VH-VL binders against q8ixk2r445to577. Designs and how they scored, part 3

Target 1, 133 residues: q8ixk2r445to577
Amino acid sequence: FFGMLQNKGLTDYCFDYNPPDENQIVGHQVILYLCHGMGQNQFFEYTSQKEIRYNTHQPEGCIAVEAGMDTLIMHLCEETAPENQKFILQEDGSLFHEQSKKCVQAARKESSDSFVPLLRDCTNSDHQKWFFK
Key: E = the ipSAE of ESMFold2; O = the ipSAE of OpenDDE; V2 = 0.75 times the mean of E and O plus 0.25 times the DockQ between their complexes.

## First folded at step 1 (VH-VL)

Design c04 (framework fv_cosibelimab; at its last look DockQ between E and O 0.04; V2 from the best seeds 0.00; counts 0 for: pae E 15.6 > 2, placed apart)
Fold by ESMFold2, look of step 2:
Structure c04 (fold): chain C 133 residues (1-133), chain A 123 residues (1-123), chain B 112 residues (1-112)
Amino acid sequence: as target 1 above (133 residues)
Amino acid sequence: EVQLVQSGAEVKKPGSSVKVSCKASGGTFSRYAISWVRQAPGQGLEWMGVIIPSFGTANYAQKFQGRVTITADESTSTAYMELSSLRSEDTAVYYCARSPYYDFWSGYYFDYWGQGTLVTVSS
Amino acid sequence: NFMLTQPHSVSESPGKTVTISCTRSSGSIASNYVQWYQQRPGSAPTTVIYEDKQRPSGVPDRFSGSIDSSSNSASLTISGLKTEDEADYYCQSYDSSNHGWVFGGGTKLTVL
């Protein structure tokens, strides 16, 4: 799958990646932003290795979660996908991170009007449901 | 599992310098910032500075500029903090701690801490 | 340049609930995420709350964090207090303007 990865519960919000330095894409957090498709910050590929790839830049980035963390951070893609970069997009729309056994949820930062994807205990909440558009 | 292991305790005279090491294991060293935080006896935590190993850049708290040097060696996954012109007020436990890189909305918490290194400055 | 102010100490009995405040001196508490660290005597700090109200894996759900914009403060709440919770607690936030980490002065929690 390729396109904008949207949240079902947080209507019209998409995965977005806008690193502070376009030449250094590693180590920054993926956010949620209003879906617009006007730039290339909101286009991701879900691969056969269960990676979520940021394809609009060289080298390509892959979304990862470090052990003990719950934030989605950009890493370099590798020939064989590391376990921390594997996400299962299930039939019910949940996005499961198999290494941590948690699901990706849209979350609001109470201190701002911004939203981010975070790992949480899996539930049936629409805020844990995702689809490509 | 992630670990930060620091060098052992040191006793120093006023006017000398100390260099403390912090070896990281269980993760990719270049994806994190390493900070140094000290704690004088009976006092709170005080941030001293940070290095971003993949960029080789270090930034220091204003209080310590000119006396502290923070470096990193990616090949050994080790960060170093050197504090010069030591005074008795520099007696403290020195911690290394790691954090994610700066990003748009997060990445400013310390997720792992070293065990601490006691530096005693006495005549 | 802002400061984070905490009460010097708080105490409460086992099984009860305690709340530790962290007040930001200038600018909005909402401008940057607030973290909370626990430090037992003789030990390194450990994270109990990050990004205002999130718990790391392994931290009991009786630990919670909150933000109150009207008082310009963050709070750490510990319910069902246990003797093992006796420790120093520090809040922390990042100062984006000065690229630096800011800690509160610390709060000593005494259980009974």
Scores: ipSAE 0.000, ipTM 0.494, lowest interface PAE 15.6, mean pLDDT 84
Fold by ESMFold2-Fast, scan of step 1:
Structure c04 (fold): chain C 133 residues (1-133), chain A 123 residues (1-123), chain B 112 residues (1-112)
Amino acid sequence: as target 1 above (133 residues)
Amino acid sequence: EVQLVQSGAEVKKPGSSVKVSCKASGGTFSRYAISWVRQAPGQGLEWMGVIIPSFGTANYAQKFQGRVTITADESTSTAYMELSSLRSEDTAVYYCARSPYYDFWSGYYFDYWGQGTLVTVSS
Amino acid sequence: NFMLTQPHSVSESPGKTVTISCTRSSGSIASNYVQWYQQRPGSAPTTVIYEDKQRPSGVPDRFSGSIDSSSNSASLTISGLKTEDEADYYCQSYDSSNHGWVFGGGTKLTVL
């Protein structure tokens, strides 16, 4: 699968990666932003290794969650996907992070008025359901 | 201090085209989306389309598909809206408006508006 | 596609509270954020509410936004009404299916 990764509950919002420095694509938080339909910073690929890849820039980035954290950050992709970079896209649209056993949810981070993708306990909420468009 | 400054009023004949400019000053042009919105005399606001200048690609409202073209020139921080096959019903004030597109700010409201450009289509 | 429907006009006396509704024709009003813009005569619009209920810096707390899923509508409420509040008010939401914005028809507020 590839395309814009859109939230089913918050249909305005897509995964987005807009790093401040185009030459340093790792270490920054993945955000949710208005689904603009133009690809670019919202274009992701879901791979057979269960990675969510950001291929707009080189070297290729892979979304990861560091131990004990709830935010999604951009890491460098590896030849064999490490556990912190594996997300199981379920048939119901849930995006399950294997290492933490939590689901990706469109949620407000404390002190932020904006929605971001965060790890939360898995529920049947539409805020935890995603699809490629 | 951010400003969007539009080109001056135009009078056009039916069947012609018009190209309106919107120059951004202050802020970072490439980190914003620019929309075009029109308002016919005494009528409401109508969205026409949007461009993200750093991408160079645009989306258009269905009503204007095939007649409107939105472009941007990052070197001059200017967005353009060209409307072709003009009809008297296209007489309106045309606005450009900006939406933020950067980290940790997902408010997609139009935070700054141009002053508007009156386009009159008459024979 | 969906439409946003607003009353054509509302009027109220200074110091009173007025509420302007914005009703969505299809799909849930809660599916997409709602913004509110104020347009005074001869001027470009300015934002008074974004993301359903947030106020930009400089907008008085007399302006508030809310969502009512039961009526499938958003509302802009202006309390302590002042003469300078006379303007046209437009609601707006994003249509994720068409990747563009939809405006309501606008409401003329008269302060008498």
Scores: ipSAE 0.062, ipTM 0.698, lowest interface PAE 5.9, mean pLDDT 86
Fold by OpenDDE, look of step 2:
Structure c04 (fold): chain C 133 residues (1-133), chain A 123 residues (1-123), chain B 112 residues (1-112)
Amino acid sequence: as target 1 above (133 residues)
Amino acid sequence: EVQLVQSGAEVKKPGSSVKVSCKASGGTFSRYAISWVRQAPGQGLEWMGVIIPSFGTANYAQKFQGRVTITADESTSTAYMELSSLRSEDTAVYYCARSPYYDFWSGYYFDYWGQGTLVTVSS
Amino acid sequence: NFMLTQPHSVSESPGKTVTISCTRSSGSIASNYVQWYQQRPGSAPTTVIYEDKQRPSGVPDRFSGSIDSSSNSASLTISGLKTEDEADYYCQSYDSSNHGWVFGGGTKLTVL
């Protein structure tokens, strides 16, 4: 699966990654932004290694969850996907993070009108449903 | 201070093409989207298309697809809008407008506008 | 696809409060931010409200924006109306179905 990763509940919002330096793509948080379908910042790939890859530059970035965090941070992809980079995109649209046993939910950033994907307890909420478009 | 400065007024014959430029200054050109919006005399604002220069991709309103081409030159911080097969109804003031797409804390809105370029299509 | 509908014109006396509505034809008005632009005669538009209710620097607090999900509309409210507020006002939002921007038809505000 590849393309825009769009949320079902938070309509018209997609995974978006836009590092301040295109040559330094790791270490920043993945956010949600209005789906525009115009560029690489919203292009992701779900791989057979259960990675969510950001393929805009080499080396490729992979979404990871750091210890104790509930945010999605860009790391470098590895030949063998580390545990903190493994996600299961279920048939029902839920995006499950294996290591934390949490689901990725579209959420409003605290004290902001912006939105971010956050790890939360798994529910049947459409805000935890994702699909590639 | 951010400014968008557009090229001067144009007078064109029907069937010809026009290319309007929009030069940005006072900011990082590649971190924003540039849209083109036109306004016919006495009418409202009409969105034509948008380009994200850093992506090199443009999207157009369906009404103008096949007739409009939006490009950008990052080296000169300039966006261009070319409209072909001009008709009398294309007579309008054409605006470029910037959207802070690359700002994590901003939405899809126009924060700065060019001064406008009048394009008159007349036989 | 959706349209944004505004009243063609509104008028009010100086010092009073005026409200301009912007109704979305389909989809939720709250699903995408609404912006408001002011255009004085012979000038380019300028942003007075973005992200539903935010004011750019330099825009007086007399200008405010709101969203009403029940009516699926956004509103621009101008209190303490001044003669300089006489202008056309346009609401705008983003349409993800065609990855484009949508403008309302515009409202002419006359200060009596």
Scores: ipSAE 0.031, ipTM 0.662, lowest interface PAE 4.4, mean pLDDT 91
ESMFold2 (binder alone), look of step 2: mean pLDDT 88; pTM 0.901

Design c05 (framework fv_cosibelimab; at its last look DockQ between E and O 0.33; V2 from the best seeds 0.00; counts 0 for: pae E 10.6 > 2)
Fold by ESMFold2-Fast, scan of step 1:
Parts: C-alpha cells; structure tokens; sequence
Structure c05 (fold): chain C 133 residues (1-133), chain A 120 residues (1-120), chain B 112 residues (1-112)
C-alpha cells in the first residue's frame, strides 16, 4: 500500500509530515491535514515490515511512537524495523501499534483547530479507521 | 543556499510559443513542488501551475489549461514552463518558485524572473 | 474559488506601525494557510510571513502575521517602520477544493 493515508471518520484529513525545515527531516510530530492529492508530505508507504515510511524527503523516515508517549514522531528508518516503528493495518482499517497495544486515532490537537494522529485505546470508531487513497 | 536560476529574457511574436527554464541548486530537487507565477507590468501576481518532479505530475490554473505545459528534468534539476499561442496580454515577468511543505503553497525560494515580451 | 482583497495602498511615518489586511470573499480565512510576500521594484518577491504567523530566518520580528475569523481576514503588521520597508505586499492562500493558488491584489506601502 502507498499513497495518502486518509481517515474514515475525519474524511477530508490525511497523514501529513511537514517538518520545520529541510535540514530537520526527522524528530517532529506527524499531523493531519486536508488531503491535497499532490503527494510529497502526504505520500506514505506501508511496507512488508509493518512500517509507515515517509520517503518524499531524504533521508527516509519511519513513523514511530516513543515509550510512554501517544504522539507519532518521525524517526530514521532502520534496516530491520524496531518494535516502536511497527503498525498493523488490520482488515477493518484500524492501525494497531503492537508494542503499546493501542490504535491510531484522529484527534483534535489540544487548544487548537488542528488535528493529529494519537495512540488511544482501541474503540473501533471511524476516527480509528484508515485507508490508502 | 537553495537557488533558482531562470533563463534570460525573450521577445516573441503573437501566435508563437515560449519555453522558460528554472534550474535549482542546493537542496533536494525531485521531492519539492515547483510553481510558475507571472506578473504583467504594473499588475499583481498570477499563479499558472505546479509540477512535482518525482511524481511527474503537473496541475494548471484553469485560465491556462490547454496553453501551458510544465515539465521537469530530474537529471539536470531543471523545471520548464512552455506557454503557447502567445498574445500581447502574455507580456509579463514569469517566476518559478519552490514550495516547502506541499499543499500549503508556501513559496520559500523564488527565481529572479524572466521577462517575456510579446510584440507585433 | 475565492478572492483575496487588500487595500491598494497604505502609508505611515518612519518608526510607526502599519497593518495591511487581506479579506477572503467566501469560505473561512482559517481554512487554508496565508503567506505574505514583499516585492521591491525590479525584484522577485520574498517571503516575510508563512503559514499565517511564522517568520522565515532573517526576517526581523517587526513583521508579524495574524488571522481574524470575525472579519474573515488575515493581517500583516509591520512595526518600527523603516524606509527599506517600502514595497508591494501580497497575501496568498489556496483553495483546497480547486487546488488553485490565490493571490491578493497587492498593497503598496509608502513610508513618508
């Protein structure tokens, strides 16, 4: 699977990675933004190693969740995917982070009109359902 | 460090075509969108279209559909804008501009501009 | 798509503060990011504000951007005006439904 990773519940929003500048491609939070169909910062690849890869900017990034956190952060990809970078895209569209036993949910960023993907208890809501477009 | 360098001024006859180049240096070329924006003398800025080199996709403003073609050559890090069926109203400075953070249309670097004059 | 409307011209004395508005004709101004560009005669535009209120490296903090949903407008504010601030200023956004870039008509700033 590859393309825009779109939310079923928040229907106009897609995974988006827009780091502050081109020299700081990793280490920042993944956000949700209006799906634009132009690729680039909204182009992701789901790999056989259960990674969500961001390869639009170089070097290639892999989405990870740091221990004790609920935010999705861009890390450098590794030759063998570490556990914190593995997400299981299930048949029902849920995106399950096995290490934490949590699901990725579209959520409003605290004190703003912006949206972000966050780890939450799996509830089977449409805000936890994702698909590649 | 990032720089966009455009080709030189052109004088063209009505009905002809013009092809303007924009060579990028510094930074990554293939994954950044390049837009073309023109400005007629004494007038405002007008967006013409955009290309995403790595995906080979170009999108155009409706006003220019059928007359404009935007292409990119990744081997030379150069974007091109070709405008056909030229009219006197096409006399303008043509700019290329790089987009940081696709879908926002934030133009972080601009070329110096290319004056295209369409005369008799 | 929508239109962005700016005043044709503004003027103010050196050291004072000026605000340039950019009003969206339909849909919320908050639906899409607004950038601001400065263009001096004979030069290409340069960015002074991006994504509503962010400054590029090298742009002094005298320049600031804001969004006002009640008037459906974005504003560029320049404090401590200097003669080198004389330029045309353009706001810019985009229409997510058409994927079109929209520029305001431009505002000529004169520092008297």
Amino acid sequence: as target 1 above (133 residues)
Amino acid sequence: EVQLVQSGAEVKKPGSSVKVSCKASGGTFSTYAISWVRQAPGQGLEWMGVIIPIFGRANYAQKFQGRVTITADESTSTAYMELSSLRSEDTAVYYCAREWGSGRYYFDYWGQGTLVTVSS
Amino acid sequence: NFMLTQPHSVSESPGKTVTISCTRSSGSIANNYVQWYQQRPGSAPTTVIYEDNQRPSGVPDRFSGSIDSSSNSASLTISGLKTEDEADYYCQSYDSSTHYVVFGGGTKLTVL
Scores: ipSAE 0.144, ipTM 0.715, lowest interface PAE 4.0, mean pLDDT 88
Fold by OpenDDE, look of step 2:
Structure c05 (fold): chain C 133 residues (1-133), chain A 120 residues (1-120), chain B 112 residues (1-112)
Amino acid sequence: as target 1 above (133 residues)
Amino acid sequence: EVQLVQSGAEVKKPGSSVKVSCKASGGTFSTYAISWVRQAPGQGLEWMGVIIPIFGRANYAQKFQGRVTITADESTSTAYMELSSLRSEDTAVYYCAREWGSGRYYFDYWGQGTLVTVSS
Amino acid sequence: NFMLTQPHSVSESPGKTVTISCTRSSGSIANNYVQWYQQRPGSAPTTVIYEDNQRPSGVPDRFSGSIDSSSNSASLTISGLKTEDEADYYCQSYDSSTHYVVFGGGTKLTVL
């Protein structure tokens, strides 16, 4: 699966990555932004290694969850996907992070009208449902 | 490294039009928004509008709607800003700036600026 | 719609600390990131702070940014002030309601 990764509950919002330097793409947080389909910031790929790749740049980035964090951060992809980069996109649309045993949920950024994907306890909320478009 | 190189200074009569170019190099062009920002002498920065080249359609500040046209040529990695019906108040340095990402965050690279002088 | 208001000018001696405020007229200052640009005479602006408090490479740690929700403002703080810091400083954000880029009016920093 590849393209825009769109949330079901938070209608018209997609995964969006906006690093400060196109040549240094790691270390920043993945956010949610209105789906526009015209920028490389919203192109992701779910791979057979259970990675969510940001592959519009070289080297390729992979979404990771750092220890003790509930945010999604861009790391470099590795030959063998590390445990903190493994996600399961399930049939029901839930995006499950294997290491944390939590689900990715569209959430409001603290004290903001902006939105971010955060790890939360798994529920049947549409805000935890995702699909590629 | 990314560079934005703008066209040279312009001297224009009131009522005429000016078209400033901004050529990008050292990076990708099509998926990064290019904004135009002007600065009148001794004044602050004023945002005019933005274009995402791959999308082709620009957004404009209300103040300039109907009078400004922002375009982009992906084949030459060049953005353009055309301002019509020029008046003395349009005398300013005009900057192009790359907005990192299409999410409307911040400007990471700026052109050197183009002075446009409107005088009768 | 909102505006960003900055003081017209600030002055301080070398080695001291100066703070430049940027107050948002409506909506939460935290709704969108605030950036700060430095502009020296005859030059294009350069980024000194992005995303409220992040420094680009090459910007010294004397520069810092902060957000104060209680006053609905952002602040640029420059410690250990140097002569080279004399410049105009602009805050900038984004208005999600209008999709406009919004600049503050600018602050002239004079190093005494």
Scores: ipSAE 0.012, ipTM 0.640, lowest interface PAE 8.6, mean pLDDT 91
Fold by ESMFold2, look of step 2:
Structure c05 (fold): chain C 133 residues (1-133), chain A 120 residues (1-120), chain B 112 residues (1-112)
Amino acid sequence: as target 1 above (133 residues)
Amino acid sequence: EVQLVQSGAEVKKPGSSVKVSCKASGGTFSTYAISWVRQAPGQGLEWMGVIIPIFGRANYAQKFQGRVTITADESTSTAYMELSSLRSEDTAVYYCAREWGSGRYYFDYWGQGTLVTVSS
Amino acid sequence: NFMLTQPHSVSESPGKTVTISCTRSSGSIANNYVQWYQQRPGSAPTTVIYEDNQRPSGVPDRFSGSIDSSSNSASLTISGLKTEDEADYYCQSYDSSTHYVVFGGGTKLTVL
């Protein structure tokens, strides 16, 4: 799939990547922002290797979860997807991270009006349901 | 280091058209949004429209719909803004601005501006 | 569609603190990030705040941004005012319903 990865429960919020330096796209956190469809920061590709690619930039970025963390961070894509970059978008809309056995959930950033995707125990919450638009 | 270099100042008659160029260097061109923003003498900033070069589609502010055309040429890393049916109110400095790192229209890279004067 | 309203001018003495407001006319100010630009005469704008409260590299920490949901406004605060801070300041946000970039009307800051 290719497009904006939108949350069902947090209405009108999409995956968004806004690195502070265009030349350093690695190591910053993926956020949730109101879906707008303009600009390059809300377009992601879900690949046959089960990557979520930020491919409007070269070199391409792939969403990853570092060991012991619950945040989604941008890494460089590799020819063969590493295990920490594999996400299963299931038929029910859940976005499952294979390595951690957790689901991606829309969550409010602590002490903030901002929202982020975080890994949480899988539930049937609409905040864990995602779709491409 | 990203740089945006615009074409030179122009003097135009009412009813004519102007096409301003914006050549990008020192960074990725195809995937970064380029907006056009104008500023009439003594006035504020006015957004005109945007293009993401790789998609080739532009979005225009409603005020300019039908009069403005924004294009990009990936082979030369150059964006263009053409404004037709010029009026004296179109006298302004026209800037191109590149979104830095986000697609959220955070404009940290600005061209030097192109003065377009519309007079008879 | 929404507008961003700024005071036309503000002034304050060197060494003091000034706050420039940016009020959103409809929808919540928190729905979309707010940026702030500084423009000196004859120059293109430069960014002093992005994403509500972040400073680009090279911008002094005496520049700060904030959001107040109760007044539906963003603010640029400049402490320790210097004469070089005299400029026009614009807030900017994004209207997700129209996909337009929206600028505030601008504020002329005079440092007396």
Scores: ipSAE 0.006, ipTM 0.573, lowest interface PAE 10.6, mean pLDDT 86
ESMFold2 (binder alone), look of step 2: mean pLDDT 91; pTM 0.929

Design c06 (framework fv_cosibelimab)
Fold by ESMFold2-Fast, scan of step 1:
Structure c06 (fold): chain C 133 residues (1-133), chain A 122 residues (1-122), chain B 112 residues (1-112)
Amino acid sequence: as target 1 above (133 residues)
Amino acid sequence: EVQLVQSGAEVKKPGSSVKVSCKASGGTFSSYGISWVRQAPGQGLEWMGVIIPMFGTANYAQKFQGRVTITADESTSTAYMELSSLRSEDTAVYYCARDKYSSGWYRYFDYWGQGTLVTVSS
Amino acid sequence: NFMLTQPHSVSESPGKTVTISCTRSSGSIASNYVQWYQQRPGSAPTTVIYEDYQRPSGVPDRFSGSIDSSSNSASLTISGLKTEDEADYYCQSYDSSNSYVVFGGGTKLTVL
């Protein structure tokens, strides 16, 4: 599966990664932005290793969550996916992060009008349902 | 219709630098990559590197790392490839090509520039 | 990282069918899509096949692509050969692990 990873509840928003520094492509937070259908910074691949890969820049990045955090950040992909980079895309559309036992939810960033994917306790909310478009 | 138009032929001395331009029209510039591919006389195609204008990021083949710089100017929809420390072995036709980043599975060059001949001689 | 190997030249008579192979030196040929480009003398390359099997609009159906996992090769087949098919043909794939575009060495097709 690959394409734009769109939220069911926040219907106009997609996973988006646009690093501000060409010399530091990994380590920044994944955001949600209006789906634009042009690929590139919104184009992701879901792999058989349960990775969400960002393939539009080199080296390829993999979405990860660091221990004790709830934000999704870009890390370098590894030949064998580490636990913090594994997300189970379930039949109901939830993205379950195995290491934390939490689900990815579309959420507001602090007090801004920006949106980000965050780890939250799993619920049946449409804000926790994702699909490739 | 997408079109890539390159700057004209150049004759350079060994040790100098050359900068070739590639102006895009008729399609999306910022979100697609622009790759540079060269071809020495009678030889095959060799990939040099790519830039994705919206990210401002460039990636280079190891062979050219340290000698090549690829840049883009979104306001003029123009990409540039600068090659330094020129040698006679750098004599080649240099092509720009639109590089579709659609996944980590492949690179596809759907439109090509006409080519720019760079001759390096003393 | 890996290499793509093509025959240096191939020739055939008008109206016949020719096949050009592209063999991957390491890793599976099926791991990454293969494109085929046609380059006539004095011209820039143009795409005849992309994503292993697909033809761009305007490319005749005489051109077809195939993948053979047994020989770890991709092939370009041109049927009903015409003199205008005389050109160099290049296969191209992608090494996603090293972010490198790989071209085959090219095959010169002569129509006798």
Scores: ipSAE 0.005, ipTM 0.517, lowest interface PAE 15.5, mean pLDDT 84

Design c07 (framework fv_cosibelimab)
Fold by ESMFold2-Fast, scan of step 1:
Structure c07 (fold): chain C 133 residues (1-133), chain A 120 residues (1-120), chain B 112 residues (1-112)
Amino acid sequence: as target 1 above (133 residues)
Amino acid sequence: EVQLVQSGAEVKKPGSSVKVSCKASGGTFSSYAISWVRQAPGQGLEWMGVIIPIFGKANYAQKFQGRVTITADESTSTAYMELSSLRSEDTAVYYCARGGRWLQYYFDYWGQGTLVTVSS
Amino acid sequence: NFMLTQPHSVSESPGKTVTISCTRSSGRIASNYVQWYQQRPGSAPTTVIYEDNQRPSGVPDRFSGSIDSSSNSASLTISGLKTEDEADYYCQSYDSDNHYVVFGGGTKLTVL
């Protein structure tokens, strides 16, 4: 699967990664932004190793969640995917982070009109359901 | 400080092709989408397609599928739009426009336009 | 595949307020951000409003944008109208289902 990773509940929003420095691809938080169909910061690939890869820059980035945290951040991809970079995209659209036993949910930033994906306890909410477009 | 500079006016015969260039200066070329938009005399704006230089992917409006090719050369920071099988209805000013990374729906910089006249 | 419909022309006197509408034919207007571009005769378009209601640096606060979900439309409002505001104005949105940019037909603003 590859393309824009769109939220079912927050219907017009997609995974988005726009680092402030194009030469520093890692270390920043993945956000949600209006789906635009123009690729770039919204193009992701779901791999056979259960990674969500950001392939528009070199070196390739992989989404990860650090132990004890709930934010999705960009890490460097490794030859063998570490557990913190593995997400199970289920048939119902849930994106399950196996190491933490939590699901990715579209959430609003406080005091802001911005949205971000966060790890939350798994529910049947459409805000936790994702699909590639 | 970002500027898009387009190639000069062209006069073409029906059935020929035209290739218009759009050179970006200032800022980063490869990290922004470049769209092509045309405007026939006295008419409105019509979107033709877009390229994402770093990704190398172009998408086209259905009306222009098969006739338009949009390409980008990252080494020269230049985008190109080639339109084939020209007709008199293709007479228009052709603009390149840059979409922002956060605001892809927002064309933040426009080229000056290139008049393409198809006649005779 | 939706259309954005604008009035063909509007006219108003200097110092007054004018509003230009942009109506979406199908799907919700709020589904995608709306931008507004100003095109003076002989010039390339420039942005006066982006993301529904934001002004670029250098655009005076006389320009404002709004969304009305009940009429499925966006509006550009220009107060304190000046002769240099005379131009064609285009609304623009994005069709995420069909992956293309949609422009309104344009409105010619005459300041007399």
Scores: ipSAE 0.007, ipTM 0.550, lowest interface PAE 11.1, mean pLDDT 84

Design c08 (framework fv_cosibelimab)
Fold by ESMFold2-Fast, scan of step 1:
Structure c08 (fold): chain C 133 residues (1-133), chain A 120 residues (1-120), chain B 112 residues (1-112)
Amino acid sequence: as target 1 above (133 residues)
Amino acid sequence: EVQLVQSGAEVKKPGSSVKVSCKASGGSFSSYAISWVRQAPGQGLEWMGVIIPIFGTANYAQKFQGRVTITADESTSTAYMELSSLRSEDTAVYYCATSYGDYRGYFDYWGQGTLVTVSS
Amino acid sequence: NFMLTQPHSVSESPGKTVTISCTRSSGSIASYYVQWYQQRPGSAPTTVIYEDNQRPSGVPDRFSGSIDSSSNSASLTISGLKTEDEADYYCQSYDSSNWGVVFGGGTKLTVL
């Protein structure tokens, strides 16, 4: 799968990655933004290794969750995907992070005028359901 | 933080229409969906519809389909709810309420309410 | 198309715990988040619980929310009841079949 990764509950919001420095594509938080259909910062690939890959820049970025955290951060992709970069996109649209046993949820960023994907206990909420456009 | 200020109380005759305004300040108007919820005297909350200003799209509850129109003016950060063909049972306090991003979420800010009385 | 059913009224003494239920008539209560609003006489509603069990800043921890999929209901629990908790309480969720917001009928809480 590849394309815009859209939230079922926040109907018009998509995974978005726009690092503040184009020369440092890793270490920054993945956000949610209005789906614009122009690719680039909203173009992701779900791979056979269960990665969510950001192929817009080289080197390629892979979404990861650092130990003890609930935010999705961009890291460098590895030849063999580490456990913290593996997400199971289930048939119902749930995006399950295997290492933490939690699901990716669209959430409002605290004290901010923006949304972000965060790890939360798995529920059947539409805010935890995702699909590629 | 967001503050919602609604227009003042109105008294209308049956068969007329009413247009209530809701002016938002303190936040990004385009980041919010704005719903209209009414409450008849002594009754519960009833959702009427929503506008998503950034898209210019509105959705309405089945009960009000064809009688309600919700609009938004981004230049003045103001949402409007117009209800036509008024009946006495439309007497209620009308609230605007914001939900961040999508109206499937919670209502984080509410206007003070506008009393609309329909009688002759 | 579905209804959220709440008891019309509940009452309890100060310092005790009360639970208000919100039952969905069709479809799963867990399909979409449930929120809870408090409305005092003459005032607009305010959120006491959002996304099933989260508290907004400023809401005391005496307020909690839960979901029970087996009974297809959400519950608002208020412990250590105080006189200022007297209010109408409404649950709210989303109806995907009508693309609309649904409120429960409301529960009048009396603290005596």
Scores: ipSAE 0.007, ipTM 0.528, lowest interface PAE 13.3, mean pLDDT 85

